# Miniprotein binders against Ferredoxin--NADP reductase, part 42

Target 1, 346 residues: Ferredoxin--NADP reductase, of Oenococcus oeni (q04hb6)
Amino acid sequence: MDNEIFDIAIIGAGPAGLFAQFYAGLRELKTALIEATPRIGGQITALYPEKTILDVAGFLGISGRDLVNELKLQTDLVDSKTFLNSEVTNLKKIASHFEIEINHHASFLAKSVIIASGNGSFSPRKIDVPGSSEAEQSGMLTYLLPGLSEVADKDFAVVGGGNTAVDYAVELIDHDCHVSLIHRRDNFRAMESSVTKLKNSRRTNFLTPMKITGLSPKKEKLEIELQSVPDGAVKRVSVDRLIGGFGFTASSRTINQWEEFPEQFNQGFLTNEAQMTSIAGIFAIGDASIYPGKSDLIATAFGEAPTAINQAVNYFDPDRGGPQHSTSLNKKEVFKHDRIKSRYNS
Key: E = the ipSAE of ESMFold2; O = the ipSAE of OpenDDE; V2 = 0.75 times the mean of E and O plus 0.25 times the DockQ between their complexes.

## First folded at step 22 (miniprotein)

Design kk2 (from jj5 with E26W; at its last look DockQ between E and O 0.52; V2 from the best seeds 0.67)
Fold by ESMFold2, look of step 22:
Structure kk2 (fold): chain B 346 residues (1-346), chain A 93 residues (1-93)
Amino acid sequence: as target 1 above (346 residues)
Amino acid sequence: MEVVIRVEIRKNGRRKEYYYFVDSPWELRLILELLLELLEWENPEEVEIRVRAESPELAREILERLREILRELGFRNVRIETRGNEITLRAER
């Protein structure tokens, strides 16, 4: 890995980055898609996978989860390399290349960079009670949804009163888990339809108004000490896993500590008509990009991605030529894909 | 704890590679769960998983979990190669 030279390093695996990865693959470019979290999809998959998005062209509405799944399916048509749980901790120019540092110790080279993740970072707000460090180290306390393939009939607790906690609980219920939802108030600040779904589910146990006062990881279960908010009465429950759903702290990433740090305006990188930043060879798209007339929409980012990719090619390999029409790329292998094949068998 | 997991799948004549950088014990458990989720969604016929761990003992622990994941997904002929703290698993179904 440390010896690879990529044509383009794409930072951020939200919708903009995923589409950029696919489009670069159609151009037969060697790319690295780099995502700080352990899961593809960015904020959509972490925070609001069930919400319907109305303004993505070509869809009469699409959930965040379904949009990310459609973008993932496009990569079946190209070669791809994706680096997960991988934070870009430094960006340095070395001659005509960029050195990208991952997690403070790994690095690789790219001829150009596309920043597809905003300068704001999101870290989960963490529980700080007696035993919380030990619970986290045991893996019984987390702050992101677990892998959902093996969770049926497991006992989860989710703590929090906003959309993060409610969305986590809904997702777990949809995968046949039992969920104890813990909140310091009886009312939730979340989408009413989601709260109603939880109230109507036989798998939901509301532990409200209560707060967590201690955690004790045991051999097979996590013991949660709760305190009733009205009267201070102590209650204890045992679960397989606890997920903290207090939302996220927005903060500047370590990106402002990069050696190559492009000029910013209003928390976005200033870009020209080529999507190039103030640093030649570094481009920005989606939430990372700002320019006069910018609309902060997924639809806008989808147009910006091909522009940035093609202009990156002009930057490092001007003799490659312009993009081909995608209809000229309909090779027989494309028609072997189940989704494409099923459309033409009807 | 430093672990790097590379997952390579072949699909429609194309190569999809996923890398996970793991810096803590709790991350490892979560990432292995997410790896199962990823492979179930990708539904590949062929997979190669390479693991570099900081010690042979950790590598063996990860190996056993990966064998369980591949078995759960229906892979029954898992080929394993180990060299010190590096493991390669290859499987077809």
Scores: ipSAE 0.718, ipTM 0.928, lowest interface PAE 0.9, mean pLDDT 84
Fold by OpenDDE base, look of step 22:
Structure kk2 (fold): chain B 346 residues (1-346), chain A 93 residues (1-93)
Amino acid sequence: as target 1 above (346 residues)
Amino acid sequence: MEVVIRVEIRKNGRRKEYYYFVDSPWELRLILELLLELLEWENPEEVEIRVRAESPELAREILERLREILRELGFRNVRIETRGNEITLRAER
């Protein structure tokens, strides 16, 4: 690799990292986007491509896939360099720069680093009951939504009480499925509007307060054995598929091996008002960032990205001046983009 | 297996580069499929692909697959340069 010193290395090509890459491009910064997986879009692409996102400003509703696509389209307006299938195995300070090691054999130099890795590598919280392994092997138990093109009028069960389970249930009913929502409590820890939508839907059956005690894959249906939490009464339901909606656990194993390891709290990096970590010149954004009063939203990450980029510039080049107003993008170039041409020629 | 694939595209006067690091044969297959998807989505006017492989034989295998991908996507004037374990493809639409 050429002895290229980047102004910024961005770790993670999720929504936060993609927007940071774009914004850095608007500032004409030499930026590397480094992604551990062979895919752009992070958790959204991996876990929620079909999920409708309602809490991103400027969109009435947008799918996870479409949001990632919009972020990619923004990057068409700037020069970009993206490294895929590139796990950051070490972060080291070398004089006034950082050395970012990837896959134990390649390295980059950068003046600053932005950690946009989200919560790390994601593994679903698995259901561990009799028959769960067999149900998972048969594809009757999953932890992600299936392709939604052929799910109409199918019977699903979703288990969980957080946003993951509620979001899965909402998405399934929006695609004309029937959903049995299983939770050990009557109260959900999810967005109230989403829970209300489910309560108002004739397609949603609440199986609360209940726990799964066993799974029995049949030829065409999955039989779920349920136990009432308060009285121990046993109920059985049959569905086409069960979706585990307990969310995901993050593994930070790789980050814990870095020579330069910023202070962490609850799998995130502690950041100040500048999005800077405990290590000067290392920033964190999105789910990788933790600070008092943070809202864990994509919308928040989109605010954090420009902050981190601007503060990174102040760190390595304090004389470069403040962000020029975004109005400096030559409108003529933006309007040459084929997707914008189609909107103005109609 | 050590394979590095660099893809440089030009789109609307901007330069986008993508790098893939490949450590196994199964990853190589996946990455080539994802590269097809990437190039289809990006729909660039020009593409340059550089491959560095551990052997000339592997580099040639990857080259043939990349040539097929570029053909499928409607690229023309495919130019190929080979130097040991390194191959460069250039194509225009």
Scores: ipSAE 0.714, ipTM 0.918, lowest interface PAE 0.4, mean pLDDT 87
ESMFold2 (binder alone), look of step 22: mean pLDDT 90; pTM 0.910

Design kk3 (from jj5 with E26Y L30F; at its last look DockQ between E and O 0.52; V2 from the best seeds 0.66)
Fold by ESMFold2, look of step 22:
Order: structure tokens, then C-alpha cells, then sequence
Structure kk3 (fold): chain B 346 residues (1-346), chain A 93 residues (1-93)
């Protein structure tokens, strides 16, 4: 990352950030999309890809997975650059540019910044039992879903009693895994339909009410020591992987340590009509943005993204001219996309 | 350990670049699983993968897994270039 200068750095690859990346590409801008997790789609892809969303305009109901796929397909129409597993650890102004530091040591420059990472809740609640550090270092204990293309017939354990754990278990059984679901109580604090799906699946083994008391990574398997909550009886199970599903805590500590830290209210950045924050050249959209009358909806964020992109251009290049309708852009390359081409070649 | 993986794909006349930063030894297997998932999602015509690793031995280990991933996806004529801690794989289908 040797000081390439981007027009816009977009922080967060949830729906708002993905749409901003696409729209900036239509305007032929050089952007960097920066996502702290190892997947695009942010929390939607990582945590609840099967949830149905009813209020995205133009869709008669769409799953989180399908929404992210549609947004990804839009980027097929433009060039793009995406940084994954990349946390923005500092943001500072250097002359007329912003320096974006990722993972405490890599950096690059941008003429403007759009903050699209909402609600600062990106720190998993971790298991703290004997052997948990070793299990995590071995890769057998994680707090996010694994890659799902090679998981069929593997044995997973998921621990937790809320929506995160239940959603992880549902996703794993939908990919032909066997799942032991571990919880201290017989009742789950999760959507009843999801719990019912797990109860009706032959792939689910409920280990409740039980708690994890120890972890021991072996050569090929992770041994989990469990204790029955009612009587203290000890059980041991062996799995390929354990996923912690205790949800996430609010985490804005790294963000508020940025040298350029815009004014916040209730963990959102205050923005004006241009989606600009209290710092000129830094914008916020989606759940990262707060202003009077704001509704925190994906639909609202989709309107905010083009506004922020166009106002960022006005900030760093005011002589460039106003935005153009997509119908006035060169359409030649649009008809080469497989999904569009098959419509007009059939 | 520090590993940087750059994936450049071409599809429908467009170029998409993805970067992965790997700060922990336990992440590497996980990130490579997700890289396979990403390439399946993108279904590219051409791919270039550049890896910078802490050591030439780690780079070679990652190279072998990447060759397996490209084979699973049906790529042929994989060209490999190595320079100490850096490797570059180029493939098309």
C-alpha cells in the first residue's frame, strides 16, 4: 500500500458501503472500500444471511444473503478495490488529504472519507474457560461463521442462547453440517421460527442445559468439556470446530481514538444535508449518520450514498461538474454483463 | 504472523481487487476458506493472486493451498512466479 491516492475511502462494506462503492464507480472515481470483517456485507453476511428483509424498495422480500449478492452484482459493472479483514485504526488529515491507517501499520491516502460502518458493535463476546486461548490459536474456536463451501458433513458446536448462536446453527445445518447447540438453559432467546427449524432438523443435537468448562485442541478435533447445569455431571464431546455465538459488544474505542474524530451523538456521527460530518471532507451514511428526522433503514442509506459521493466530489473537485443520470453514461459495457446480456440476446 | 493476499479478478471486462490482511496464525486457514468462497461467488474468467508472507517457507505453504483452490475451481495453465517472500499465481479458464 505505497501511498496510492484514492478519491474516496469508504469505511464499512455493509449495504450502504457496497452501494456507495458501486455509485462511485459509475462516476469513475477511485475508491477503497474498507471492511473490518473478512467478508463483504458486514454483519448481514457474517451473522444473519438468511433473515428476510421486507422494506428494501424494489424487492418483494429479500434475504440478507440475496441483498448482498445483488449489491455485489452491481459492482460487476465497474472497477473496484476492497480491503477485507481491515480495521481502520486511525484517520488523520495530512495537508489536503486524509491518511487512513489499517491494522495499526498499513496506510494510504484519500481526498475524502465516507463512514458507512454503523453502530460500533464489532467486538465478539468471547469464551473464557481453561484452554480457550489455545483453542482459538489453533483455529478450532472462532466467533464468526467459516467459509461455507467446504463444510458439508463436518461436526460443529455452537455455544450461546440468543439470535447469534441460533442463526449460526441454522446456517450450518443448511450447508449439511451436524451441529451441537450448547446453552445453559433449555430456552433460547431467539426467533421462535429459527429455534423450531433447529428442533425439526436431524442435523441438530441440543446440549442443554449445559455449560462449557474447558477446551482441549487435539490433532484433528477439539474436545469440549461440558457440565450439566442441574446436576454438575461432566460430559465430553469432540467436534471439528466450536463457534462462539454470544453476540457482540458495542465497540467504538478505536474509532474515538482517531485523530480526525467527528462530532457524535448516541454513537452516530452528526451530518448535514450533504451527509458531511463536523469535519470537512468526512461524510457519514447509513447507521453511522444521525440527523433530525433520520430513519435507520437500508432504503434511507441507499439515498444517502449517492448524496455523499456527489458531495465528496464537490468537496475535493468542485469544478468537475454535477452528477449525471445513469442513462446518460456510456451503456456499451452494461450490455456485456451476463445477466443483462441474456435479457437482450434471448 | 503477517500475510497480505491480493486477489485480482477479471469478469465481463471489469477488474475487481480484494485484499486480505492476516495478523494471526489461526486466521490463515479461515481466510483461505473464505478466499475459495469468494472466487466461487465471483466466478471470474481470469485471476491473479499475489501473496506476501513473513518467510519463503510460509509463502510456499500458502502457494500449495492456492493451487488446490484454483484446481477445484477448474482453472488451467496456472503460472507461478516466486520472489523470496512473495508469490504470484495467474490463471484463466
Amino acid sequence: as target 1 above (346 residues)
Amino acid sequence: MEVVIRVEIRKNGRRKEYYYFVDSPYELRFILELLLELLEWENPEEVEIRVRAESPELAREILERLREILRELGFRNVRIETRGNEITLRAER
Scores: ipSAE 0.713, ipTM 0.924, lowest interface PAE 0.9, mean pLDDT 84
Fold by OpenDDE base, look of step 22:
Structure kk3 (fold): chain B 346 residues (1-346), chain A 93 residues (1-93)
Amino acid sequence: as target 1 above (346 residues)
Amino acid sequence: MEVVIRVEIRKNGRRKEYYYFVDSPYELRFILELLLELLEWENPEEVEIRVRAESPELAREILERLREILRELGFRNVRIETRGNEITLRAER
């Protein structure tokens, strides 16, 4: 790799990292966006591409996929370098720079680092019952929503009691599916409005308080054996697919192996008002950042990204001055973008 | 298996670069599919793809697949440069 020194290395190509890349581009910074997976969009692309997001400013509602696409379209306005399938295996301080090791082989130099990795690598909490492996192998058991274009009038089961399960159930009923929501308790630990929506839907069947005891993949249907928690009564239901909605476990795989390891609280890095970690020149944003009073929202991450970029500049080039109020983007070039042309030529 | 794929696209006067690191044959197939999706979505006017592989044979195999992808996407004037284990493709739309 060319001995290029980046101004900023951004770790994680989720919403926070994508917006940071764009904003850094607006400031004409040499940035590397480094993503462990072969796909851009982080958790949204991986876990919730079809989920409607309601709490991002400027959108009445936007799918996870569409949000990622809008973030990608913003990056069309700037020069960008993105490294995919690139796990950061080490972070080391070398003189006045950071060395970022990728896949135990490649390395980059940067003047500053922004950690936008979210809560780490996500693995679904798996259902472990007789027949679960066979059901997963057949695709009848999944932990993510399927493509929603062909799910109308299908019978789904969703298992779980948190936001993940409730969100999956909401999304499925909004696409004209029938949903059997399975939970070991009558009370859900989810957003009350979403639970109310499900309760008011004729498409939702509540199987509570019940637990899954077995799965039997059939030729066309998945048979789910359920046990009533209070009395042990056995019930069987048949669905087209079961979705495991127990949420995801964050694993801090490689971050714990970094030579430069910022102070953590839970699964995030402690940050100050500048989004700086305990290590000067290393910043964190989005779900990778923890500070008192933080709201764990994508909208918050979008505020944190410019803060981190601006403070990174102040760290490595204090004489460069503050963000210019005017984007260096030629307004005439922005309006040449095909998607903008369609809005202004009507 | 060590393969590095660099994709440089020009779109609306901006330069976007994508790098893929590939460690297995299975991963290579998947990344080539994702690269098709990426190029389809980006829809650039110009593309340069550089491949570095562990062998000239593997580099050639990847080259043929990339040539198919570029053809499928409607790119024309595909120019190919080969230097040992390194291949460069350039195409315009």
Scores: ipSAE 0.695, ipTM 0.911, lowest interface PAE 0.4, mean pLDDT 87
ESMFold2 (binder alone), look of step 22: mean pLDDT 90; pTM 0.913

Design kk4 (from jj5 with K11R; at its last fold request DockQ between E and O 0.43; V2 from the best seeds 0.65)
Fold by ESMFold2, look of step 22:
Structure kk4 (fold): chain B 346 residues (1-346), chain A 93 residues (1-93)
Amino acid sequence: as target 1 above (346 residues)
Amino acid sequence: MEVVIRVEIRRNGRRKEYYYFVDSPEELRLILELLLELLEWENPEEVEIRVRAESPELAREILERLREILRELGFRNVRIETRGNEITLRAER
């Protein structure tokens, strides 16, 4: 992949990046969608997948999870390449192209770049207790939900008292896991309906008020040392996995080290009407973009994405011509898709 | 550790490719679990998975995990090609 040349590299696989990937595919462009985390969806998938979003045009309310699912389904209609667990560690201009370095060792070329990562990348807030590094190295301590296909009846622990921890616990219960929810207080700072769901489930074990004081990975299970907050009494539990649910912080430190680093204002890249940054051939959309009158909404980003794609084409291939309306696509190919076929059979 | 996993899905005349970069042993278990999740999410009838690993031993370990994942998802005709540190699995349901 070191010598592969893309038309556009899209950095960030949140809703804005996913829609940009789809729209670029409708224009038959070769793109690379690059996401630092191992899942697409960005902040919505990581932080609040169950929140209902009321202001996405064409939906009478849609959850963050369902929105990402709909965007992913659109990409069935186009060719796509998505790079996951892939942090852009450098961006460098080489002649008429940009070199995009991933994870300090892999690279490829693109004729243009769209930055679609809002507030930079985000990192989980981590616990720091004796044995936490070893537990993480074993894979028994994580800060993201695991793959959920074969987790039924497994024992999980989730630690935290906010929406992240409660949302993780709900997701695991919905997949028939047993969940020990660990928090320093008896009260949670999370959506009341979610907390009530956990309290009503026979699969939830509340370990509160307690704190984790140590972790010991064993051959097949993780031993968690707990201390009761009121009296200091020590308790030990064994689980298959522990998930830290303390939320995430924005991280832009790697971006600041890029050789091509566009001008910023208020942690966003300044863009013009073409969504172009201070560096020709580099564009920004969604929460990565700032300009007078900007509204930081998914709906705004969905309008910005096709603008940025079409202006990127004007930048590297001005003789290509304007965009093609999607209604002029080959209808035979479109009717092969199951979702579209189902619409015609109802 | 430097492992690259490529998942290729062909559907409706189109090609969807996903690449996972695994740079540490800590990530490998999670990434393989998320690969299972991806395959359920995409629900393909046919899939190609290609793995490049640091060593033949690591590639074989990943192959065994991938073979188990594919069988659990109901893929029946799993065909495997191994060439040094690179394996290619082709499967259909």
Scores: ipSAE 0.752, ipTM 0.939, lowest interface PAE 0.7, mean pLDDT 85
Fold by OpenDDE base, look of step 22:
Structure kk4 (fold): chain B 346 residues (1-346), chain A 93 residues (1-93)
Amino acid sequence: as target 1 above (346 residues)
Amino acid sequence: MEVVIRVEIRRNGRRKEYYYFVDSPEELRLILELLLELLEWENPEEVEIRVRAESPELAREILERLREILRELGFRNVRIETRGNEITLRAER
């Protein structure tokens, strides 16, 4: 690779990384966006493309896919360089720069690094009960929402008590599905408005407080054996599909092998008010960042990205000054963009 | 297998570059499919694709697949430069 020194290397092409790439472009920074997978959009693209996101400012609900597309559309306004299928296998300090190793074979130099990797690689928390493997192999047990075009008039079960399960249930009922929501407690740890929506829906059946004890894939239906938590009473329900909504576990295996390893708390990097990690010149944003009082929201990540970029500039070029108020994009050019015109003329 | 695919697109006076690192035949197939999706979404007027492969034969195989993708997307003027294991493809709509 050319002896190109980047101003910033951004690790992770999720929402945080995509917005960071765009904002860095607005500041005319030479930026590399580095993504471990062959896909842009991170967890949203991988796990929640059909999920309606309600808590991103400026949108009256937006699908995960559409949000990623909007972020990609913003990047059309700037020059960009994105490395896909590029796992960061090492991070090393070399004099005044960082060397970012990719796939053990390639390296880049950068003046600063922004970690936007989220919580790492995601694996669903699996249901482990008799028949779960068979149900997963048959496609009757999944951990992601199916294509919503295929769900009309089907009976679903969703298991879980957090936002993942509640969000899945909401999406399914919004697409005219029947949902049996299974949880070991009567109380959900989810957005209250979403839970209220489910409670007010005739399409939602609450199977609480219950646990799954077994799965029996049949020819057309999945039989779910349930046990009441308080009394041990057994109930059986039949559905077209079961969705595991326990959320995802993150694996940080690759990050733990870096020569420059910032201080971690849980699955994130500790950051200060500048979004800087314990290592000067390495920043973290989004789910990769942890600080007291943080809200783990995409909306928060969108605030953190400009902060990290501005502070990165201050780190490697303190004399460059603050962001010029970014009225520098000719408003007339932005609205002339072909993909923007199509959206406002439809 | 070691393959590097670089895609450069120009749109509205901006330059977007995408790099793919490929280490297996399975990944190559997937990345070529995703590249079709990328180019369809980006809908550029001009595209430059550079392929570096471990062999001239593999580079040629990838080139033929890329030519099909570009044809499917409606690109007409395709220019190809070959330098050993490196191929550059330029196309315009």
Scores: ipSAE 0.771, ipTM 0.936, lowest interface PAE 0.4, mean pLDDT 87
ESMFold2 (binder alone), look of step 22: mean pLDDT 88; pTM 0.897
ESMFold2, look of step 23: ipSAE 0.747; ipTM 0.937
ESMFold2 (binder alone), look of step 23: mean pLDDT 86; pTM 0.872
OpenDDE base, look of step 23: ipSAE 0.765; ipTM 0.934
ESMFold2, fold request of step 24: ipSAE 0.733, 0.730, 0.722; ipTM 0.932, 0.922, 0.929
ESMFold2 (binder alone), fold request of step 24: mean pLDDT 83, 82, 82; pTM 0.840, 0.834, 0.837
OpenDDE base, fold request of step 24: ipSAE 0.614, 0.722, 0.589; ipTM 0.889, 0.920, 0.878

Design kk5 (from jj5 with K11Y; at its last look DockQ between E and O 0.42; V2 from the best seeds 0.68)
Fold by OpenDDE base, look of step 22:
Structure kk5 (fold): chain B 346 residues (1-346), chain A 93 residues (1-93)
Amino acid sequence: as target 1 above (346 residues)
Amino acid sequence: MEVVIRVEIRYNGRRKEYYYFVDSPEELRLILELLLELLEWENPEEVEIRVRAESPELAREILERLREILRELGFRNVRIETRGNEITLRAER
């Protein structure tokens, strides 16, 4: 690889990393976006492509896939360099720069680093009950939403009490499914409007407070054995599919092996008001960042990205000055692109 | 297996580069499928693809697959430069 020194290396091509790449491009920074997987979009692409996101500013509602596509379209306005299937295996300081090792055999040099890796690699919290392995193997138990074009008039069960389970249930009822929502408590730890939507829907059956005790795959239906938490009463329900909505566990295995390892708390990196980690010149944004009072939202990550980039510039080039107003992009050239025209002329 | 695929696309004077690192035949198949999806979404007028492989034979195999992908996407003018284990493909619509 050419002895190319980047101004910024961004680790992770999720929403935070994609927006950081774009904003860095608006500042004419030489930036590398480094993604461990062969896909752009991070968790959204991997886990929630069909999920409707309601809490991103400027959108009435947008699917995970469409949000990633919008972020990708923004990058059409700037120069970009994206490294895919590129796991960051080491990060070390070399004089005034950082060396970012990928896949144990390639390296990049950068003046600064922005960690946008989210919470790391995502594994679903699995249901572990009798018959769960057989149900997963048959496809009757999943941990992601299926293609929503195929779900109409099917009976689903969703298990969980957080945003993941509630969001899955909302998406399913919006696509004319029936949903049995299973939770060990009557109270959900989810967005109140979503829970209210489910409560007002005739398509939602609340199976609370109940736990799953067994699964029995049948020829066409999955039988779910449930136990009432307060009294131990057994109930059985049959559905087409069960979706595990316990959320995901993050593994940060690779990050723990870095020579330059910023201070962590709860799988995130502690950051200050500049989005800087405990290591000067290393920043974190999105779910990779932790600070007091943070809201774990994509919308927050979109605010953090410009902050981190601007502070990175201040770190490696304090004399460059503040961001010029983004008004320098010729609107007439930007809107000439056919992909952009189709969207704004409709 | 060590393969590096670089894709360069230009939009309105801006340069988009994508790099793929490939360590196995299984990954190579997946990445070629994802590259088709990428190029379909990007829908460029012109594309440059560079492949560096561990052998000239593997580079040639990847080249033939890339030719098929580019043909499927409607590229008509394809120029190929080969230098040992490195291949450069330039295609225009």
Scores: ipSAE 0.771, ipTM 0.936, lowest interface PAE 0.4, mean pLDDT 87
Fold by ESMFold2, look of step 22:
Structure kk5 (fold): chain B 346 residues (1-346), chain A 93 residues (1-93)
Amino acid sequence: as target 1 above (346 residues)
Amino acid sequence: MEVVIRVEIRYNGRRKEYYYFVDSPEELRLILELLLELLEWENPEEVEIRVRAESPELAREILERLREILRELGFRNVRIETRGNEITLRAER
């Protein structure tokens, strides 16, 4: 990465950033899409993947997950580089370029920057049942493993069906804990060797298919109310701690510590009609941007993305000329793409 | 811990590259889960995965987990090239 010079660095892989990456690819630009979390889609994918979004033009209601999937399909048409679990920890002007620092140790150069990360912190997916807030405040419900040196023979419950839950359970078994593994299905989407290890351990109690319906923290134990998925039968289990294993996706917000930090208004970067910030060559789109008459909609961000891309080109390469409409693009490789062909047959 | 995982997926002459920066052992497990999720969704016919890790032992541990992920997804003909603490896997279905 250290000798890589990009035309545009795009910070944030939500819908706005994904569309900007695609559009820049149609213009044959070299881009880096940079996302602080380990997952594409930003807040939508991490927190609200099942929510129906009604106001994305051209869709009669679309889930957040499906919207991100449609945007990802568009990138099949172009070359792309996406950097995940990659927090931009500094932005510095060096001669005619910007130096983008990732995770305090990696760096690369770009001719321009588009900020597409809104106020986009998100937390791990949390359990939401009666008593869950009280259980979390008491420390009996967590979403990270505690220190494991003094937990031998304690009773843990872990809830979830993926690698995160299974990995938590294995770590607890390896430290001589008793583990109740709770999942609404009998099957786990995890490493088979890890699941087999749990099945072979006398310290593992599989509580499947069951769902948690309530939590009651007591003085020394957490009471978990379970409901059998097939027949609705109620069961109660008492444990020392419950750990949510639905996965962790989080972002760290260090943007206000950048050496090149554009002017903000009302938590957004102030932009002009070119989507350019107070710093020449740095642009903002989506929830990151604010200007008179701004509406914070995905639809608005989709219009802002091509404006910012085209104005970035005008900034660093004005002789390149203006954009062409996509219907005027006729590169045969683009139209021969197999997943595009299958799309038009549905 | 400093691990970089590069996933390269090809679609009809185009190249999609994903880079994961991994700074702790705890992040590695989540990253591998999300890499499985990515590959399930992308459903590629061919994939290249390059892992650069701090030590050959760590790189080999990651390789074994990646091999299991690829088998679970139905990849065959997994080819492995090792160059110090850097491992490249190439796989087809």
Scores: ipSAE 0.762, ipTM 0.926, lowest interface PAE 0.8, mean pLDDT 82
ESMFold2 (binder alone), look of step 22: mean pLDDT 82; pTM 0.823

